# Ledger of designs, part 37: VH-VL binders against Translin-1 (tsn1)

Target 1, 220 residues: Translin-1 (tsn1), of Schizosaccharomyces pombe (q9p7v3)
Amino acid sequence: MNKSIFIQLQDQIDKEHSIREKLTAEVDLLDEKLRVLQLLLANCEQNLENQEEILEALEIIKSKTRGLAELASNFPYYKYNGVWDRSIQKVVYLYLLASWTGRLDKSLRPTYSLLSLSEVGQILQVPVFPEESTFHLSIEQYLHAVLSLCSELARQSVNSVISGNYHIPFEALNTIQKVHSSFQVLSLKNDSLRRHFDGLKYDLKRSEDVVYDLRIHKLV
Below, E stands for the ipSAE of ESMFold2; O stands for the ipSAE of OpenDDE; V2 stands for 0.75 times the mean of E and O plus 0.25 times the DockQ between their complexes.

## First folded at step 15 (VH-VL; framework fv_praluzatamab)

Design w7 (from v4 with heavy chain E58N T104L, light chain Y31K N33E Y99T; at its last look DockQ between E and O 0.08; V2 from the best seeds 0.00; counts 0 for: pae E 19.3 > 2, placed apart)
Fold by ESMFold2, look of step 15:
Structure w7 (fold): chain C 220 residues (1-220), chain A 120 residues (1-120), chain B 112 residues (1-112)
Amino acid sequence: as target 1 above (220 residues)
Amino acid sequence: QITLKESGPTLVKPTQTLTLTCTFSGFSLSTKGVGVGWIRQPPGKALEWLANIYWYDNKYYSPSLKSRLTITKDTSKNQVVLTITNVDPVDTATYYCARSRYFLWYFDYWGQGTLVTVSS
Amino acid sequence: DIVMTQSPLSLPVTPGEPASISCRSSQSLLKSEGYNYLYWYLQKPGQSPQLLIYLGSDRAKGVPDRFSGSGSGTDFTLKISRVEAEDVGVYYCMQALQTPYTFGQGTKLEIK
């Protein structure tokens, strides 16, 4: 019987659906390029034939992240941030990986070092600590990205031994150890982030085992 | 005490798929930095490497046989499985599985071997 | 593929005398970290292979010191300073620098 209220509710549902469709379309385009870059970075071996493709993918991802930021600024941040949260986490992760492996030509850090959240924001030209509820790289996105980096470094450490790159396992262990020590002083109230961090011990052990095996067999 | 043992059929007809299982003890592919490989030896002939699999699921195949080989592992059962499709009499051999050391690429412990005959 | 060539293919030896087996690879097995990825195996009659020497010259655990490996790059030698009856079998060299991992043809050591 109260038809005016029902029509108003339906209009709001349609408006929110339209906004989510616009944002999702941009996120889907970003995700496509994230998949390409992830494949290109899957191996720590320094194959220069891929470098031009990696730099192109990084620039496209930066451009699409900026475009998403501009589109998202037209809408309430916390109502829609779930649409891009996972994808932006992966952007941060892949930039950390590209920097760590020496594949990022504008990195603020040398090879085998971690970019800070602020440095990632500088490179992407995206805010980190806004005073307002606007599009930004969140602390939680960065922390998840760092943990995902550690998992990938542990995996690539194994592959590096097989290819005879015995330096990579030591650099990976050093990075994972520093991350582990740094996370121990954090108060992690987010259940998803705490569960992700709880898994870091397995990456640390795997990386330690690779280095131990190298030392006991005197390959280094 | 590290042991490996091959199991599977002793007689296979041409065109069939040969499935061989390596069951091992004294090490694990989940917590050790090692792998398992398969090597065969035709009667009276030299050894021929077939495939390796490592604890992180990376796989290596002999290029001449790659289209016919599949190697998989079941870490919880301490097993590695090799399949060879479309066998022919040239595949008649004793098949060995062996522990592969991932950093040095040698085979330090070998199974007893299992003879597989391919004939019509 | 890296071809491994052994010489001799048959080696009759009087007990107590030395023996020498040669292995040549079609390309260098020396990797930049200074190791040669060459391995020696012994297959005794009716048995599976056993590792004797790894990385060109290092003796595997439990292998008697009368076995020694030497050489680098493309030329490698396995020596037995004093052959015993239990040393009878086929000796294989193997390279593990790159796939496919390849074995030599084998050297059959026999007692005269």
Scores: ipSAE 0.000, ipTM 0.397, lowest interface PAE 19.3, mean pLDDT 85
Fold by OpenDDE, look of step 15:
Structure w7 (fold): chain C 220 residues (1-220), chain A 120 residues (1-120), chain B 112 residues (1-112)
Amino acid sequence: as target 1 above (220 residues)
Amino acid sequence: QITLKESGPTLVKPTQTLTLTCTFSGFSLSTKGVGVGWIRQPPGKALEWLANIYWYDNKYYSPSLKSRLTITKDTSKNQVVLTITNVDPVDTATYYCARSRYFLWYFDYWGQGTLVTVSS
Amino acid sequence: DIVMTQSPLSLPVTPGEPASISCRSSQSLLKSEGYNYLYWYLQKPGQSPQLLIYLGSDRAKGVPDRFSGSGSGTDFTLKISRVEAEDVGVYYCMQALQTPYTFGQGTKLEIK
């Protein structure tokens, strides 16, 4: 057996490992910024108290995402997407949340509306629906992000009452209902998505209950 | 800034009627979801809820004291009044008024409290 | 009426150490929406009560992150990760599932 074959294989393994390390390093930096933005968006309040910080965080995340996209574009997407899928999903989620709560540019979409995948791509200036050979936002990432948004809206709908924002639960319910209806017509082939969709039913029920309570007490 | 302040007599005789007034600022009882509640605390004892009133004039009373309690509001004056009839030494306590939030049902802002002693 | 039972009633703590207070309700405080009508208050010496935790686990505005609420149904816990001198006072749990709103007996936290 030619020792050279094994040396070549080891070399390839080492190269792949090096690439993964580089990508991971970028993702780690991105994740740190995502945590900050998540904390800033923890409440669906139109209070602009943290608006400047939110905008700054959004820009940083955009920059980091673009940097990752540039780096990742040098490598086959399908080989390394596991390194950033979760983080990119979170990026999309947070941008959806920021837009929904009116913290993002309102010229793109009105408050309490859902950004499309194309719009998210445009905002982040990263490709969507390209050939699967290079970095892009995937449909699966977007769908996961939408489901995460619904879960967050259900959570925040309960807590929005603390600030007297009684309209938030109604808007949240409306969004969750629309998402639920939309997902019902989709043929989900991904097991993870199916599981998360099951969770949406629970979120819908929670939101319905909150709105019901508010209506009977003439708050909405 | 939200503030509440209790006022009324600090000494009442048994069988008399106690009238306490809560004057507040920084919020209005015309605002949906906003209310005011009364909580009392006998010296060295735990807290006891008495009554709540909300913006739509919905009133809630402690069942054990319902027959003796009346809570009313004057939205224009930012005042809530609590009356307790036929007082007894057992009613000696520090009385607090606090802002209540509907749906969540917590008390997030409290007055400093007023000590009321019932004694002959 | 819903009976609220706290334990312990007295809690001496060394500064910097963690503290834990238990609150038990005679019936479940869990609502169908998935939240609990359980609240924690702190009454510092010579002061009025102040809200710490609402809906079992949410920290009120201005409350330090060393305070945390947990639990569901009938068993709840208030935790202080690192007790400070300013944390001295009587802690009360309260249920608001139904009237009358009822409080626990109170837990007196003191510094050793």
Scores: ipSAE 0.021, ipTM 0.539, lowest interface PAE 5.1, mean pLDDT 91
ESMFold2 (binder alone), look of step 15: mean pLDDT 94; pTM 0.956

Design w8 (from v4 with heavy chain E58N, light chain Y99T Y101R; at its last look DockQ between E and O 0.02; V2 from the best seeds 0.00; counts 0 for: summed loop charge +4 (limit +3), pae E 18.4 > 2, off the site)
Fold by OpenDDE, look of step 15:
Structure w8 (fold): chain C 220 residues (1-220), chain A 120 residues (1-120), chain B 112 residues (1-112)
Amino acid sequence: as target 1 above (220 residues)
Amino acid sequence: QITLKESGPTLVKPTQTLTLTCTFSGFSLSTKGVGVGWIRQPPGKALEWLANIYWYDNKYYSPSLKSRLTITKDTSKNQVVLTITNVDPVDTATYYCARSRYFTWYFDYWGQGTLVTVSS
Amino acid sequence: DIVMTQSPLSLPVTPGEPASISCRSSQSLLYSNGYNYLYWYLQKPGQSPQLLIYLGSDRAKGVPDRFSGSGSGTDFTLKISRVEAEDVGVYYCMQALQTPRTFGQGTKLEIK
């Protein structure tokens, strides 16, 4: 066997490795900023004390995401999407949460509403379904993000009771109910999505329990 | 594993103040949705709810005993304390502390109970 | 306060036979969310109470399937399909619809 074939193969492996390393480096930077924003959005309160920090974090994440998109566009999407899928899902999730809590531009959607995939793409200025061969936000990433949002809303609904924001549990329940209804009509073929969807039932119940508690104590 | 244990005096004189401590493990009162309640049972009689405290220091008391009851928590020590002032022989009972769930208000784990006798 | 009334107060049962305990509330325990805030507890001799049924019909963790709760509004029933020796004790119903939580008088289950 011609040694040249083995050399070519090794070169290809080395190239792929180099590409993955570059992508990973960008994703790591993105992840660091995502952690900051996640902490800032830990509560659904309309407290404007950290609004400036939230907006700054959102802009940084937007910039980093766009940078990643640009870099990734040089390579086949389905070959390397495993490097950024989880992080991009989290980006979408945090933007959904920011919008839902009224921390994002209210001109797009009112508070306590769910951004669409197209709207998220517009905000981030990244493609949604344009070319499967290049970087884009996927439906799967969006659906995972929505489910993550529901889990977070259920969690924060409990926290909102402590802070005296008794309207939040109702809005959370309404959103989770709508999401649940929407997902029920979907034929989920993705195993990961199915598993995540199963968790939604629990989140719905938790949210219902919070609302019940508020009613029984005549707080709403 | 979740455990609760009641401690305090087993004999108290009338008009004195009874202080009971619930020490628990396997859970924390820093956890959302978690609380601790006190229930008593006079010898040979039914159960009577006394008070509850939850993770955000929300307190609930039996209306009939509210003026005599105080419930507090020390999250760092995993302890809840119940005080009953101006005790009477009618307060003789086995006192239980139990973990409570905030949203459904049931008790899922109970201590072994401590018998308190009020006598001169 | 909501008054809880159990019947019977004494229940002698032969092992292997079914048992039924009734609990009535002075007010409806059905909340607008569709759940009944009725709970069943068992206190075995010399032990602390243990949760059997929550929200009227849901079995607590570790509770055998021979136990079942039914009913709605003001009338509730705890059923044991086949009584075992370990089922001896006093059964209590409890409402948690409003403060204060109140218990029934208790039903003492004994083996004949």
Scores: ipSAE 0.020, ipTM 0.560, lowest interface PAE 6.3, mean pLDDT 90
Fold by ESMFold2, look of step 15:
Structure w8 (fold): chain C 220 residues (1-220), chain A 120 residues (1-120), chain B 112 residues (1-112)
Amino acid sequence: as target 1 above (220 residues)
Amino acid sequence: QITLKESGPTLVKPTQTLTLTCTFSGFSLSTKGVGVGWIRQPPGKALEWLANIYWYDNKYYSPSLKSRLTITKDTSKNQVVLTITNVDPVDTATYYCARSRYFTWYFDYWGQGTLVTVSS
Amino acid sequence: DIVMTQSPLSLPVTPGEPASISCRSSQSLLYSNGYNYLYWYLQKPGQSPQLLIYLGSDRAKGVPDRFSGSGSGTDFTLKISRVEAEDVGVYYCMQALQTPRTFGQGTKLEIK
């Protein structure tokens, strides 16, 4: 038996372990910043005073996402992408939410619409489609992020009524309806994505109920 | 087979504008994650980074030279152009263009370099 | 700007013997992701620079095993386990942690 092949296999195992440790450390740091931004955006509908904090958090998230992309691009994408997959979904989701709510820039002008996957990639300065096996934002990450946005919009729709902003429930319902109809024409063969989409009907119903209540009480 | 080649004047007078063209083959700036950068080396001195441009037209400049530098690309011609305004004898150097990957931020393939002398 | 300081600036070496080149940065190149944004280049006489080591310790494609990079933070070392005649030239370290990317002043390796 040629022991040099086992020495080579051990070297490869050690190398792969080291790569995973490096990637995980960066993802953990990114996750810390994602939690901060998520908290800021959860209550941003009526708190314009936190805009500087939101912009700062967005820049930190962008910087850390680019750092992860730099590190990850030295390694085969599909071997290691599981390390960052869920965290990058969250990055995309929070940028979609920031754009929808008007918090992506100093204008404070809500778009009430979805950024495309390409637009997210341009804003983050990371690639969107696969290139050999380098780091990129995936279609699955984007689709999960869109579904997570709908859940959050339904939640904020409820809170916006309490705070007296009656326009938000209508815009949320419009967005969720468009997402629902768009996903119906997709062939979702990914089990995780299919399960996530199956839950969209509850967000839609919740958003519909808010709008219905507003109309019954003549608030819109 | 990846190659890059610098072209431009070899002698430029002070205050003039220096325009250098990098023509490359074996890769394209339409490829996501790819960029081209410029580095110079004054005679007998160390390498100095100048600028990078990437496939989505994002540009990065050395801060001390930013007001004088412009980098552009023509993806269809496989060219990147660096312009340095108001040159001075201190700008005398061998100028290199090099391929850069956006997420690794190093230069893996370099041109042969072109010596540009700035003198009266 | 991050200042990169190399030592020695001149390194005469006997073929077949090891060589070691040090690079020190004015601030840590170890980013919060655990990665050192430190690169080594060799510029052979009359040639353009070529990449040897990226991210502190990883060999570029086609670079022989006799080249190794080590170190972290502010102190980095390039080692050549057995110097060959083809290894002569000027070695540069470079940081890419922040803009501007900056190079060391170079270490000239020559055969005695």
Scores: ipSAE 0.000, ipTM 0.411, lowest interface PAE 18.4, mean pLDDT 85
ESMFold2 (binder alone), look of step 15: mean pLDDT 93; pTM 0.944

## First folded at step 16 (VH-VL; framework fv_praluzatamab)

Design q1 (from d3 with heavy chain T31R S100I; at its last look DockQ between E and O 0.02; V2 from the best seeds 0.00; counts 0 for: pae E 23.2 > 2, off the site)
Fold by ESMFold2, look of step 16:
Structure q1 (fold): chain C 220 residues (1-220), chain A 120 residues (1-120), chain B 112 residues (1-112)
Amino acid sequence: as target 1 above (220 residues)
Amino acid sequence: QITLKESGPTLVKPTQTLTLTCTFSGFSLSRSGVGVGWIRQPPGKALEWLANIYWYDNKHYSPSLKSRLTITKDTSKNQVVLTITNVDPVDTATYYCARIYYEFWYFDYWGQGTLVTVSS
Amino acid sequence: DIVMTQSPLSLPVTPGEPASISCRSSQSLLHSNGYNYLYWYLQKPGQSPQLLIYLGSDRAKGVPDRFSGSGSGTDFTLKISRVEAEDVGVYYCMQALQTPYTFGQGTKLEIK
């Protein structure tokens, strides 16, 4: 009947809004923890006693990311992935940063190294390249996270010099150079990702300038 | 095929900690929008909700009992554990675990229950 | 806390006759999504509770169609069109709109 069809359509609209509300609530809780970890990692070179806090924040974020993955796997991935996309980019970015700075327990790579997408997925216990349309870490999320890492490494190069750690600017420059070279061979279709990559040259230049200053002042 | 079963002590003394385990089969907390909750029923009295835990480790506790309750899960063992500290004779009840759906919060499958007596 | 009040608390019924159980909540259970977060459970003698009605009016799987739920907001009714011997037990309403999830005090349905 005409009323029964209308009621069914309203029911579907209401269900979809309810799903987005629940996903958003979980993402908001995750974002709170991401904010905490980001602050901790931004200052980690000058705060030796925050390691326990960093490890606790990493475990909370892993647990919440797994929880979101299980909830989201009940629904079509591409219908709802916009709800968490930016927040999952931040999760990946902060794990890359924690690993690079030597603050991630049982990292799969040495300090100053870049985790691969597969390694991040393994550490978080979240799939990459799934055979089904389920929750997963995407290539675009990872690539944005790598570019964000480079921006932060360039920024931290100055702080590391102030703290007397003159090796960090060289390791940061090495990482940024490798990322720049690797991205040049990629065919980027996404406008957002392409614009993000276009900004990498400024991070590279900033990192180069720090290393140059160390050399002319004979600090290395 | 879905079953839940409660296990734990039948008799505990006041001030002790009561630990109850729910072992379930036919579903998993690793892949679904479900959880497990605990409900108790004192002899001859109404049902009282205690706590829920969901597949993503989110937890809800009865506010009046929250300081005494802890709920945890072991997804690999298909187990959920409820701990109640400082038990008192008023905690004498049949304890049930039940499966709950996250979106609409209803309990669709219940265990058989286990009677716990708090005495002496 | 949302208080759930059932009436009657005791309901003696002759087999084959209808039965009706009322549940009233201290706050509306109607969510903005159009669903009432109200549930009915039956606890048969010596058994654990079993779900009869979810979301105010939807029958759970395997529940006979002689059971029906109705109502909205604060007032809900469970009806049994023709009581059978297997229907004896204690009926509980429950709200799950917000924590703590709360039950009514129960209605004991008995054969006269």
Scores: ipSAE 0.000, ipTM 0.397, lowest interface PAE 23.2, mean pLDDT 86
Fold by OpenDDE, look of step 16:
Structure q1 (fold): chain C 220 residues (1-220), chain A 120 residues (1-120), chain B 112 residues (1-112)
Amino acid sequence: as target 1 above (220 residues)
Amino acid sequence: QITLKESGPTLVKPTQTLTLTCTFSGFSLSRSGVGVGWIRQPPGKALEWLANIYWYDNKHYSPSLKSRLTITKDTSKNQVVLTITNVDPVDTATYYCARIYYEFWYFDYWGQGTLVTVSS
Amino acid sequence: DIVMTQSPLSLPVTPGEPASISCRSSQSLLHSNGYNYLYWYLQKPGQSPQLLIYLGSDRAKGVPDRFSGSGSGTDFTLKISRVEAEDVGVYYCMQALQTPYTFGQGTKLEIK
């Protein structure tokens, strides 16, 4: 038995591990920044006090994402995408939320609208439909992000009622309804995505209930 | 089993503040889709809605009594408190708390009620 | 405020006979979602009110099938196909279309 075969395999294992470590390091840095932005965007209400911080956080996340993209582009996408999928999903989610709440450049999309995958790619300056299997924002990441957005909108809908911002629940409901309708025509093959989509029904119901309350009690 | 129980003073003097507590079990105001309302009934008269509170702390009051009513919840104790200021003999009634099922907006479970008499 | 008007206010009934109570609202209780936000409650002697019908026609859990609600808009009816002794009490209609929630005057059902 040629022991050299196993040496070569070990070498390959070590190389792959090294790559994963490098990627993980970048993702960890990104995740730290994502947490900051998530906290800043926790409320749909326009907060002029933290707008500068939000923009700064968005730029940092953009930079970190681009850095990750550059690094990841050196390696096969489907071999290592597990390292960054969740984080990138969160990146997309937060950009969607920032845009929806009007804290991103309004010239791109109006407030209370949903950015497309292409638009998110353009904003982040990362590819979305590459010809080669290099780093890109995947459709699945985007769809997860959209579903996450809906959950957040449902949550913030309630919060907005508490704070007296009664227009937000209607916009939230409208967005969730559109997303729900759109997803119904998609053939989802990913189990994770299917499970996530199942949660959308609950979000829709929550949003509807809030709006219903507002209507009944003449708050709108 | 869902239960509600009203507690508080049964006799209050005019101009005083009435505080009623609804203690419930079998459900929680931490859960979505649930609220608690107060309804009163003067002796021999019809029911009158007073106030609602929901799990997300939204509150609704009778417009005619809004200035005198305060409704609050303590989720950890499964309690809802109704306060009525500047009471008058006209406020003499049996006071009920009831659960609101959010989806249909009905009162599906009621307490037994507590009779409050306002008298000098 | 939406005014709820019940008729009759007193309803003597012989056991086994049907009963009908009318409830009228000063404005339509039909919401844009297609539901009527009209509710029927029964308050038996010495007891708390209990839900009978919700959204105009849906029977609450545990309510016998002899009870039925009908109507839309401003006119609603509660029917009891065969009145039983246990049906004695005061019946209230309530609207929850808007605040304040308002009740009818009540209809006292008694056994002849």
Scores: ipSAE 0.067, ipTM 0.615, lowest interface PAE 3.2, mean pLDDT 91
ESMFold2 (binder alone), look of step 16: mean pLDDT 93; pTM 0.945

